# VH-VL binders against Rusticyanin (rus), part 24

Target 1, 147 residues: Rusticyanin (rus), of Acidithiobacillus ferridurans (p0c918)
Amino acid sequence: TWKEATLPQVKAMLEKDTGKVSGDTVTYSGKTVHVVAAAVLPGFPFPSFEVHDKKNPTLEIPAGATVDVTFINTNKGFGHSFDITKKGPPYAVMPVIDPIVAGTGFSPVPKDGKFGYTDFTWHPTAGTYYYVCQIPGHAATGMFGKI
Below, E stands for the ipSAE of ESMFold2; O stands for the ipSAE of OpenDDE; V2 stands for 0.75 times the mean of E and O plus 0.25 times the DockQ between their complexes.

## First folded at step 19 (VH-VL; framework fv_iratumumab)

Design i98 (from i92 with heavy chain H53R; at its last look DockQ between E and O 0.40; V2 from the best seeds 0.64)
Fold by ESMFold2, look of step 19:
Structure i98 (fold): chain C 147 residues (1-147), chain A 117 residues (1-117), chain B 107 residues (1-107)
Amino acid sequence: as target 1 above (147 residues)
Amino acid sequence: QVQLQQWGAGLLKPSETLSLTCAVYGGSFSDHYWSWIRQPPGKGLEWIGDIYRSGSTNYNPSLKSRVTISVDTSKNQFSLKLNSVTAADTAVYYCTRGDYYHYMDVWGQGSLVTVSS
Amino acid sequence: DIQMTQSPTSLSASVGDRVTITCRASQRIYRWLTWYQQKPEKAPKSLIYAASDLESGVPSRFSGSGSGTDFTLTISSLQPEDFATYYCQQYWSYPYTFGQGTRLEIK
């Protein structure tokens, strides 16, 4: 379920991502990886995900790894979700994405100087996946990335 | 349009307490951070600290032992107290509004505080 | 504390010139940087936040770029009102800190 963090706590969580950036790709290695995703950090366009300070990057994760995901909604005024699916783009304005293999559901809107975040664990099999926001219109306008 | 109006004593003797108040007009007090910044004459800017409406504060470590920032949500005001002033505390003091991510988008006109030598 | 270092410390230029001011952080601040303009005896005015986003009402001749540790403020065609001192400020980590300033003067 959703927890709350102050801005300094959010910044500390962002630093915990274990990936390495190369171009528009964030590459993970090892048996356990930590993916930290944010929704619309300062300086990034609405709507977008950011991982390791990259907009909607491709995530390369070892097959069979344990993937710990932290998702933080850093976008004041909006809710977002971080949901993993095999269904690739394009997406409709009112997306019907089935199945969701792992994810967060809809975040609270930031309030009281704080931000909602949640964690989940995912054990991917080999293959291509996408992470998407299921808020109407967001995936259709680019709020998604490839795994 | 949001406006900040600040006031307080402009001339102090060493060891006195600096006290400034900033009132917020034309906007919401909620969802913002309220900061004090100072600038000694002819010098650069120094962040003093901030406060949220809950009363939660953050202070520059260089001033933390002497500084108090307070909020009065019923009056849409926040204040600065700086204890035990010296001539080194002579500066223009600004109140500011910070957004949800703490960038300071609205500034008061400043208050010159002079500590006699 | 994160040290912010601006270059140059001062700059002379003419109306119509393009100028660039740089700011370097002593450690990574991502895009959490603001540029301010300050005229004598006036409060600083916010120009750019999040390294590259223009404040409302700021002319489009101002632009910001950079992320991580290296940032620039560019003024594409100087106007008479642009002669001022410019400061960068990081707002990634407490205490928030300012660069030492860049004074932009009429040549």
Scores: ipSAE 0.672, ipTM 0.865, lowest interface PAE 1.5, mean pLDDT 90
Fold by OpenDDE, look of step 19:
Structure i98 (fold): chain C 147 residues (1-147), chain A 117 residues (1-117), chain B 107 residues (1-107)
Amino acid sequence: as target 1 above (147 residues)
Amino acid sequence: QVQLQQWGAGLLKPSETLSLTCAVYGGSFSDHYWSWIRQPPGKGLEWIGDIYRSGSTNYNPSLKSRVTISVDTSKNQFSLKLNSVTAADTAVYYCTRGDYYHYMDVWGQGSLVTVSS
Amino acid sequence: DIQMTQSPTSLSASVGDRVTITCRASQRIYRWLTWYQQKPEKAPKSLIYAASDLESGVPSRFSGSGSGTDFTLTISSLQPEDFATYYCQQYWSYPYTFGQGTRLEIK
């Protein structure tokens, strides 16, 4: 379920990320972690995810942790999704991905001038996963990351 | 397209009150933050404060004690009052519209306010 | 208050040049930074918001990058109409603050 947020609310949500950045990796620790990912246009030709100010970073999350995920769409006029899958790259223009957890689904930024965001909880088992935007062309052009 | 037109006294004496008004044309106050910015001659920009349609305000602490920003939604106008002006308040004052993302996407034409004894 | 420091304060360039202006925040502001262009006796004009989003109508030769504390404005190929003063502004926290400006002049 997508919700609307003001910029102050978005700012507050961004600060909830519990990860620590090292290089291109965001490392999370503890039994409960909070991942805050945003869809952004970081000056690249195509949209990307941003987690803790990193573009499409690798997320290191402890197996068995309770992961609270907050996904924020910060792009005006663009729709995005945040889906977790075991399927790695490359991705087709029209990805057919069945998320392993109830993801965000597709969502544009609300036309009434608010940010769009959603949240869900994930309990990962050991393994490799990926977070992907399933909007056509986005993953194919690089809007994904490794977990 | 949205346009901002501003007016007010351009010449003040020390201790007087600066009063400027900004009118919005071609749009509404909905989903915007309305700000005042000033720029002393030959210098940079300083944020004064903003107001939301609800009347909620934020002021620069450096000016808070002297600044009042108000809104009149019935007229699509918002105003700036700055009390006890000094020469340091000499500047071009701009009213601006903040997008719902809070960046200032529309600016008034500016009003030069000169404080001189 | 968050201090915004631009570099350089001024620079000279020629038409066709690639120009880069830097803005550094005294603390983390994520991507809540706007770049403005101001020409003499004119109001500032927004170019880029959210660090990298191009304002409608702004030529594609303008681009912004960065997140956190370090930001850059790039003009890929300078045009005659681009000579102006540029400002960065953070809107992460009140009071909103501007960089001191970068004057881009003709070499």
Scores: ipSAE 0.766, ipTM 0.913, lowest interface PAE 0.8, mean pLDDT 93
ESMFold2 (binder alone), look of step 19: mean pLDDT 91; pTM 0.938

Design i99 (from i92 with heavy chain H32Y; at its last look DockQ between E and O 0.44; V2 from the best seeds 0.68)
Fold by OpenDDE, look of step 19:
Structure i99 (fold): chain C 147 residues (1-147), chain A 117 residues (1-117), chain B 107 residues (1-107)
Amino acid sequence: as target 1 above (147 residues)
Amino acid sequence: QVQLQQWGAGLLKPSETLSLTCAVYGGSFSDYYWSWIRQPPGKGLEWIGDIYHSGSTNYNPSLKSRVTISVDTSKNQFSLKLNSVTAADTAVYYCTRGDYYHYMDVWGQGSLVTVSS
Amino acid sequence: DIQMTQSPTSLSASVGDRVTITCRASQRIYRWLTWYQQKPEKAPKSLIYAASDLESGVPSRFSGSGSGTDFTLTISSLQPEDFATYYCQQYWSYPYTFGQGTRLEIK
């Protein structure tokens, strides 16, 4: 379920990420981890995910961990989603992805002047996964990352 | 299009109180942050403080003891008061608007306030 | 307070040049940075917010990049109307603070 947040709340949520950045990888450890991903526009016109200030990083998460995911749309006027799948790239303009855990489908930022965000919990088993935006064209143009 | 118009005294003596008002035209007053910025002649920008339409305020600690920002939602106006002015307070003062992203997307025309004995 | 340091303080360039201005924050501010353009005797004008999002009506030759502590404003091909002073501003935490400015003048 998508929720609304003010900028101060968004800032507070961003700080909850428990990962550590090393190169192009964000590494998480422990039984419970918190992943905070934001939809950003670092290179118009194509959006990207940002985790811990890294663009579309690879996320290393322990198998069996409880993963609390917070996804924040920080783009003004753009919709995004955060879906986890075993399907890797390349992605079509209209991806047909049935996420293994329901992330989201998000319409643009609420008109009442709030940020949109959602959260969910994931319990990954060992393997390779990907996080992708299923908004048409986004994943096809690079809005995805590896887990 | 939204416009900010500001007014107030431009010449003050030391120890007097600076008083500026900013009025919003052509747009909503609600759901925005309203800020005051100042710029000494030939120098950079300094954030003074802001106020939400609800009246919640934030002030620069460097000026907090002397600054009061208020809002009059019935008039779509907000004001700045700065007590005990000195020459260091000589600057062009701007009122600004920021939406929920807080960046200042609309600015008033600026008001030069000169403090001289 | 968070200090914002711009580089360079001033630079000269010609029409058509690619211009880059940097801004460094004294601490992590994620992407909560705005770039402003100010011309003489005028109020600042917002160009880019959230580090990389263009304000409505801003020419596409302007772009912003960076996240964390280091940020860049780029003008891909300088136009005559772009000669001005540019400021970065963080709005990660109060008090909001500005860089000292970069004066872009014609060579």
Scores: ipSAE 0.815, ipTM 0.922, lowest interface PAE 0.8, mean pLDDT 94
Fold by ESMFold2, look of step 19:
Structure i99 (fold): chain C 147 residues (1-147), chain A 117 residues (1-117), chain B 107 residues (1-107)
Amino acid sequence: as target 1 above (147 residues)
Amino acid sequence: QVQLQQWGAGLLKPSETLSLTCAVYGGSFSDYYWSWIRQPPGKGLEWIGDIYHSGSTNYNPSLKSRVTISVDTSKNQFSLKLNSVTAADTAVYYCTRGDYYHYMDVWGQGSLVTVSS
Amino acid sequence: DIQMTQSPTSLSASVGDRVTITCRASQRIYRWLTWYQQKPEKAPKSLIYAASDLESGVPSRFSGSGSGTDFTLTISSLQPEDFATYYCQQYWSYPYTFGQGTRLEIK
């Protein structure tokens, strides 16, 4: 389920991402990887995901890796989700994305000086995936990325 | 329009305790971080610490042994105490409001505190 | 502690000039950087947060850029009211720290 973090704890979690940035891509290596995604960090446009301080990057992950994902909703006033699918863009305003391979479901809205976050583990097979927010309108206006 | 008004003693002798209060008008006290910052005359700025409306505090390690920041939510006020002052503590002291991400956007008018012999 | 270093420490310029002021952090602060303007005997005023987002009511001649460790404040065409001291401040890691300031004077 969803846990709570203070801002300093959020900042510490963001630094645990194990990827390396090159252009619009974050590349992971090894048998276990840690992906840390946020929703709309300060200075980024609404709506967006950030991984390794990059807006909606392509994630390159080794097939067969154990992928630990941390998703943090840093967007005061809004809920978001981080859900993985094989269905690529474009997305409808009211997305019906099926199937969801792995993901978080909808986050709580930040409250009381804290941010909601959750973790999940994913074991991808080879192939192309997308990460999307299922809040109506968000994926349609660009809140998604490629894996 | 949020406004911060601050007051307290302006002239101290060495070893006394500096005490300042900041009142918040025209806005919410909840879900903000309230900070104290100081500036020696003609010099740069130093962050002293902050407090959330719940009473949770963070202090600059360089001052932590001497500093207490407190909140009174019933009055929308927060305060600074700095013990055992010396001439090095002479500065203009500011209270500030920080948003949910600790960006400090509103500042009080400043209080000059002079520590003399 | 994250040290913030501004350059230059002072500069002289004329009305209409384009001015740049830089700020360097001793470690990565991503985009968690504010620019302030301070006039004599006054409290600092916020200009830009998150490195590049203009505060409401700030003229569009002000802009901020940078991420990571290197940041720039630009004033595209100086006005008489822009002569002041400018500070950067990181708000990534406690204790939050300020640059030493850049005094912008009339040439």
Scores: ipSAE 0.697, ipTM 0.873, lowest interface PAE 1.4, mean pLDDT 90
ESMFold2 (binder alone), look of step 19: mean pLDDT 92; pTM 0.939

## First folded at step 20 (VH-VL; framework fv_iratumumab)

Design i100 (from i94 with light chain S53K; at its last fold request DockQ between E and O 0.41; V2 from the best seeds 0.69)
Fold by OpenDDE, fold request of step 24:
Formats: structure tokens, C-alpha cells, sequence
Structure i100 (fold): chain C 147 residues (1-147), chain A 117 residues (1-117), chain B 107 residues (1-107)
């Protein structure tokens, strides 16, 4: 379920990420981890994910961990999703990604002076995954990252 | 279009209280943050504080003990009071509106306040 | 408080030049940074918010980039009306703070 948030709430959520950043990688440790990803627009018209302050970083998450994911849409007028898949790039403009193993689904376009956010829990097994936005054109233009 | 118009006394003596008011035209207070910024002559900008339409305030710690920001939703106005002014408080004071991103998208015309004996 | 340091403090450029102004935060502010333009005897005007989002009505020659601590304002091709003082401002945490400003003068 998507919820609305104010900027102070968004800021508070961003600080809950338990990862440690090094270069373009965010490393998580422990049995329970909290990933906070935001949809941002670092350069119109190409949106991206940010974890901490990193653009589409590689996320290193222990296999078998309980991953609490908070996804925040900070883009006016744009819908986004944060969906996990084993399917790597490239992605089509109209992506058909199956299966999605976990994710947010599509976010409503934020309205009424609010940000949008949602949460989900994921239990990854060993392997390589990708987080991707399924909104047409977004993944194709680079809105995805590696796990 | 939203416009901010501000007014208040421009000349004060030390120890007096600065009082400025900002009126909002063409819009509503709802879902906005309202801020006061000041700029000493030839200097940079300093954030004084803000107030949400609900009345929740945040102040710069450097001024907190002397600053009060209030809102009058019935008049679509918000105000700044700064007690015990000194020459260091001489500046152009701006009222501003922030959207939900908190950036200041609308500014008043500014009010020069000079503190002099 | 978070200190914002702009570079350079002043610069001279010519019409048509590519101009870059940098703002550095003393700590991570994610992308909660705004760029303002101020002309003499006028109130500041917002140009870019959330580090890279162009304010409505602002020419496309203005762009912002960066996230974390280092941010950049770029004017791709300087126009006569762009000579002014520019300020960055963080709104990650209270108190909100401004850079000291960058005065962009005509060469």
C-alpha cells in the first residue's frame, strides 16, 4: 500500500537505511537489514534510484536476510516502482519482466503536495538480482541497479 | 499567481523589537512552509526560521532566544518579531513561501530594517 | 550547523561561456539543495531545487547536479541576464543554511 509523506518524514525515512556506502556499493550486514531507496530525477528526463546519496548503487545484501525495503517517490508528476527480479539489463522501453520476486508495484503519481512511499519485506536467496522501475522507459534509460 | 507583500518598521533603535508582517495574496497557507530570511547589506543570506500553516515553528539557534514567528490564518498573514535588536540585526528581511519540497519558491519584496542609535 | 561552501566566491565570464559553480556541504545532505539567483536590489529567485530539478520558468541553460556533499550549478551558455549572485541552500536539517554566494560578473 502506498502512503503519502511530508518532506520531514521522507528525511526521517532516508536515515533508516542500515547500509554502509563504499564507492558505488552499499553493503548491508546482519540478519535484518533496512534498504531505503528513493526515486529521484538527477537529470531530466531520466530518473534514477538513490540509496543513501548514490545513484543506482550495487546493493550487497546477505543471503537469507530479512530485508525491509522502503521505497520513496520524490518525483513530481512521475510514477515509479521498485521491483526485484533476476532479469538483468537491457530493458525494453515497455518492459515485460517476469518474474518479479518482490517489489512495490507501481506508485501513484504523487499529488496534493505529498511524496509517496511504500514498504515491503524480501528474503533473498543467494544469487544476483536487480532492482528496476517498471514504468515504461525508466529502466530502459537506466533506472535500475544490481543486488 | 501567489504574491507576498511585507511591511513593518524600517528604523529601530538598539534594544527595540523588530516587527514585520507578510501577507499572502492569491493563495492559501495550507500545505506550505513560511520562512523569514535576512541579508545584511552587501552580505549573504541567513535563515531566520519558518512556520508551518499549523503553527509549528523552527528557528535558527543563533536567533532562537529573540525570535518569534507567528501565523494568522484568518488574515493570510505571518509575522516576525525579533527582540533586543542591535546593529548586527540591520538587514533586508524577506518573507518566503516554501512548497512541500521546502525550497523557497515565492519571496516578498524585502524590508530594510536599520538599527541605529 | 551544516556549513555550505561555494566556489568560487566570484568569477568573471563572458556571454556564451559555460559557467560552473560548486557548493560543498560539511555533511551529507542527500539532494536537498536549492540554487538561488539574486540580482542587485532584488529578492533571490529559486532556480533549481532538490539539487537538479529546474524551477518552472527557469531557462534550460541552467542545470544542477550532485548528491551527498558536492553540488554543481551549471549555466551552459551564459546570457547577459545571468550576471548575478548565486546562492546554494541546504534544507536537509535545521537550521537551514546558505552558501556564502558566488558573484558572477561580466568579464
Amino acid sequence: as target 1 above (147 residues)
Amino acid sequence: QVQLQQWGAGLLKPSETLSLTCAVYGGSFSDHYWSWIRQPPGKGLEWIGDIYHSGDTNYNPSLKSRVTISVDTSKNQFSLKLNSVTAADTAVYYCTRGDYYHYMDVWGQGSLVTVSS
Amino acid sequence: DIQMTQSPTSLSASVGDRVTITCRASQRIYRWLTWYQQKPEKAPKSLIYAASKLESGVPSRFSGSGSGTDFTLTISSLQPEDFATYYCQQYWSYPYTFGQGTRLEIK
Scores: ipSAE 0.888, ipTM 0.949, lowest interface PAE 0.6, mean pLDDT 95
Fold by ESMFold2, fold request of step 24:
Structure i100 (fold): chain C 147 residues (1-147), chain A 117 residues (1-117), chain B 107 residues (1-107)
Amino acid sequence: as target 1 above (147 residues)
Amino acid sequence: QVQLQQWGAGLLKPSETLSLTCAVYGGSFSDHYWSWIRQPPGKGLEWIGDIYHSGDTNYNPSLKSRVTISVDTSKNQFSLKLNSVTAADTAVYYCTRGDYYHYMDVWGQGSLVTVSS
Amino acid sequence: DIQMTQSPTSLSASVGDRVTITCRASQRIYRWLTWYQQKPEKAPKSLIYAASKLESGVPSRFSGSGSGTDFTLTISSLQPEDFATYYCQQYWSYPYTFGQGTRLEIK
């Protein structure tokens, strides 16, 4: 489930994202896409997700693609989650986003010079989805994005 | 507030071993990276390497064959050894504290090491 | 290794001037960049981390910008205490590397 990575390993994982940035959108192509998301990389505001060095970007994924997601909690002192739902903003402090169609659940807090990460595979049906952090208050203050 | 105090011999002959020690005061030794940086006279800064408090090291490839960085957690100290010095190793050597993302936020006072020609 | 190139190498300016120093990385470092100030016979002092975040106690006349490969340090209104040498440093990829420095002198 949750694994540990050193900072150099985290950096290597971040570079495996297969998307292309255009403005505030990361666009994916092909039958299999690899999404690498982090929580609050250095220089980004708390709380936020980053994909391909963009804050809370819209992810454009081809209909019918296999989506391999890696989520890395890079935020020292805090846990986060990366959970996918069809329920859009706005979100309450305790977000009501059930059913969760795919996701990670709550990450460990970074410890011992390392960062927790996990991955999952998701096969979405066509439509609009959102990725959301379920830590109380985070989604309400902007920790989410659109797919 | 965190302070770094460094010491060691300042004058060496070619082929000797450079040895410097850095002590950490007023803060935690745990969960930080500890680095050595050097600055030759009139030149810029060069990263030598770092060590996590648990003992894991990373070295600049240009110096890796000659460099050893060590910790002594009982004394809240870390050290630098550089073997087989030449005049090119003449520099001010700094110890630094790195945060969880390796940003170097605290610096020692510097130690001038001169290697005679 | 990632080469960091600063421009200019030296610069003369007067109190009150707006000063701009640039730093270019030989490859993408995203936002993993620190700016340092070093006065003669002193250790470097951190000014800005993550390319744009001001270190605690650093005056707001200092600012950093950029991402990717091109970065800028700006001093909006130069003060007497700002005459120093400035360095950029990448901390994206080992070995961590510094720019060659920019010496800021009184005109």
Scores: ipSAE 0.683, ipTM 0.869, lowest interface PAE 1.5, mean pLDDT 91
ESMFold2, look of step 20: ipSAE 0.637; ipTM 0.853
ESMFold2 (binder alone), look of step 20: mean pLDDT 91; pTM 0.939
OpenDDE, look of step 20: ipSAE 0.828; ipTM 0.934
ESMFold2, fold request of step 24: ipSAE 0.666, 0.669; ipTM 0.862, 0.866
ESMFold2 (binder alone), fold request of step 24: mean pLDDT 91, 91, 91; pTM 0.935, 0.933, 0.935
OpenDDE, fold request of step 24: ipSAE 0.865, 0.835; ipTM 0.943, 0.934

Design i101 (from i94 with light chain E55Q; at its last look DockQ between E and O 0.40; V2 from the best seeds 0.59)
Fold by ESMFold2, look of step 20:
Structure i101 (fold): chain C 147 residues (1-147), chain A 117 residues (1-117), chain B 107 residues (1-107)
Amino acid sequence: as target 1 above (147 residues)
Amino acid sequence: QVQLQQWGAGLLKPSETLSLTCAVYGGSFSDHYWSWIRQPPGKGLEWIGDIYHSGDTNYNPSLKSRVTISVDTSKNQFSLKLNSVTAADTAVYYCTRGDYYHYMDVWGQGSLVTVSS
Amino acid sequence: DIQMTQSPTSLSASVGDRVTITCRASQRIYRWLTWYQQKPEKAPKSLIYAASSLQSGVPSRFSGSGSGTDFTLTISSLQPEDFATYYCQQYWSYPYTFGQGTRLEIK
């Protein structure tokens, strides 16, 4: 279920990402990894995801790892989702990405000085995946990334 | 178009309480953080603290024992009290509006407060 | 507390010059940094938020860049109205803190 966080709590969560940045790639190692994704942090273009302060990075995750994901909607005025699929780009305005292998569904819109967030755990098999926002038009406009 | 207007006493004696009020015009008081910043004459800026429109506060630890920030949502106003002032508290005090991410985008005109020795 | 150190402390330049002011944070603040301009007897005005995003109404000759701990404000082709004091401010962690300022004066 969706929880609420203050801005200081959001900042603390962002620091818990275990990846290492190289260019537009965030690389994870180990048997358990923690991915922290935000929707449109201050100064990033609408619409986008940010992981480890990078826009829509490629995530390199070891096959067979346990992936703990925290998704935070930091975009005032909008809902978003963080949903994982094997269907790659391009995406239509209504991105039909079934089957969804893991994800969050639609977040609440930020209100009362707070931000909605949720956690899930994912156990990927080897292969290429994409993380995608299912809000109409967002994926078509570039709100997705590769795993 | 949001505008901030400040007022309060400008000359204090040591040990008195500094009290300033900031009124918000032309915009929403909700969904914003309201801050006080000070600047001693000829010197840099120091963040004093903020308050969310619902009443939650956060203070600079260097001033926390002496500072109170409060809101009056019925008047769209927020205020600063600084107890036990000394000459070191002489400064121009600014009220500011912070957005949802605490970026301060609107500033009041400033209030010079002088503490006599 | 996160300390913000600006350099240079003061700078003289001519209209048309390219000016660069730097700001260093004592620890990582990612992109949570604002640049302000302050003219004599006036409140500061916001120029740039999130390290590189221009505030609406700010001329495009102003730009910001930087990551982590090192940040730069650049003014391309300095104009007469740009002579002022410039401050950086981090808003990553309480208490929010400012650099000591850079005075930009006409040569």
Scores: ipSAE 0.711, ipTM 0.875, lowest interface PAE 1.3, mean pLDDT 91
Fold by OpenDDE, look of step 20:
Structure i101 (fold): chain C 147 residues (1-147), chain A 117 residues (1-117), chain B 107 residues (1-107)
Amino acid sequence: as target 1 above (147 residues)
Amino acid sequence: QVQLQQWGAGLLKPSETLSLTCAVYGGSFSDHYWSWIRQPPGKGLEWIGDIYHSGDTNYNPSLKSRVTISVDTSKNQFSLKLNSVTAADTAVYYCTRGDYYHYMDVWGQGSLVTVSS
Amino acid sequence: DIQMTQSPTSLSASVGDRVTITCRASQRIYRWLTWYQQKPEKAPKSLIYAASSLQSGVPSRFSGSGSGTDFTLTISSLQPEDFATYYCQQYWSYPYTFGQGTRLEIK
C-alpha cells in the first residue's frame, strides 16, 4: 500500500538504508538489511533509481537475508515502480518483466507537495537479480540496477 | 515570473519589534515553503525560519524565542516579527520561496532594518 | 547545527580563468546543497541546486559537483560579470545554514 510523506519524512527514510557504498556498489551485511530506494531525487538524472545516494548502484545482499525495502517516489508528475526480477537487460520500451519476485507495483503520481512511498519484504535466494521500473520506457532508458 | 515584494519599517530602536511582510505575485503558496533570511552589513547569510501554507513553522534555534512567522493565504503574504531587537539585528532581511524540495529559488528585493538608539 | 565551510574565503582571478570553490559540510547532507552568487547590494541569486543541477538561465560555465560532505563549484572560464561573492547552503536539515562565503575578485 502506498502512503504519503513529507519532505522531512523522506529525508528520515533515506537515512535508514543499512548499506555501505563503495564505488558503484552498495553492500549490505547481516541477517536483516534495509534498502531505501528513491526515484527521482533532485540532482539525479531522469529516469533513475537512487540507493544510498548512488544512481542505479549494484546492490550486494546476502543470500537468505531478510530485506526490508522502502521505495520512495519523489518525482513530480511521474509514477514509478521498484520491482525485482531475474530478467536482465536490455529492456524494451514496453517491458515484459516476468516473473516479478518482489516489488512495489506502480506508484501513484505525487501530488500536493507530498511524496509517495511503500514498503515490502524480500527474502532472496542465491543468484543474480535486477531491480527495474516497469513504467514504459524507463527501464529501456536505464532505470534499473543489479542485485 | 514569480516575484516577491517585501516591505516594513527600516529603522527601529532597541527593544522594539521588527515587522516585515512579503507578498507573492505570479504564484501560489501551495507546493512551496516560505522563508526569511538576513544578512548583517558586510557579513554572511543567516536563515531565520520558514513557514508552510498550512501554518507549520520552523525557526532557527538562535532566534526562536523572539521570532514569529505567519502566513495570510488570502492575501498571498507571509510576515516576519522579531521581538526585542538589538543592534545585532541590524541587517538586510530577505524573504524567499522554496521549491518542492526546499530549494530557495526566488528572493525578495531585501529590506534594510537598522536598529539604533 | 550543520556547519558549512567554504574554501577559499577569497581569491583573485582573471577573465578566462578556471575557478574552483569548495564547500564542506560538518556532516552528510547527501546532495541537498545550493550555490548562490551575490553581487553588492543585491539579493543572492541561485546558481546550482541539488549539488549539481544548473538553475534555469544560469550560464553553462557554472557547474557543481559532489555529494555527502564535500562539494565544488566550478566556473570553467571566468567572465567579467562573475566577480562576486559565492555562498553554499545546505537544506538537508534544520536549521538551514550557509557557508561563510567566497569573495571572487579581479586580479
Scores: ipSAE 0.809, ipTM 0.926, lowest interface PAE 0.8, mean pLDDT 95
ESMFold2 (binder alone), look of step 20: mean pLDDT 91; pTM 0.935
ESMFold2, look of step 21: ipSAE 0.665; ipTM 0.859
ESMFold2 (binder alone), look of step 21: mean pLDDT 91; pTM 0.935
OpenDDE, look of step 21: ipSAE 0.655; ipTM 0.893

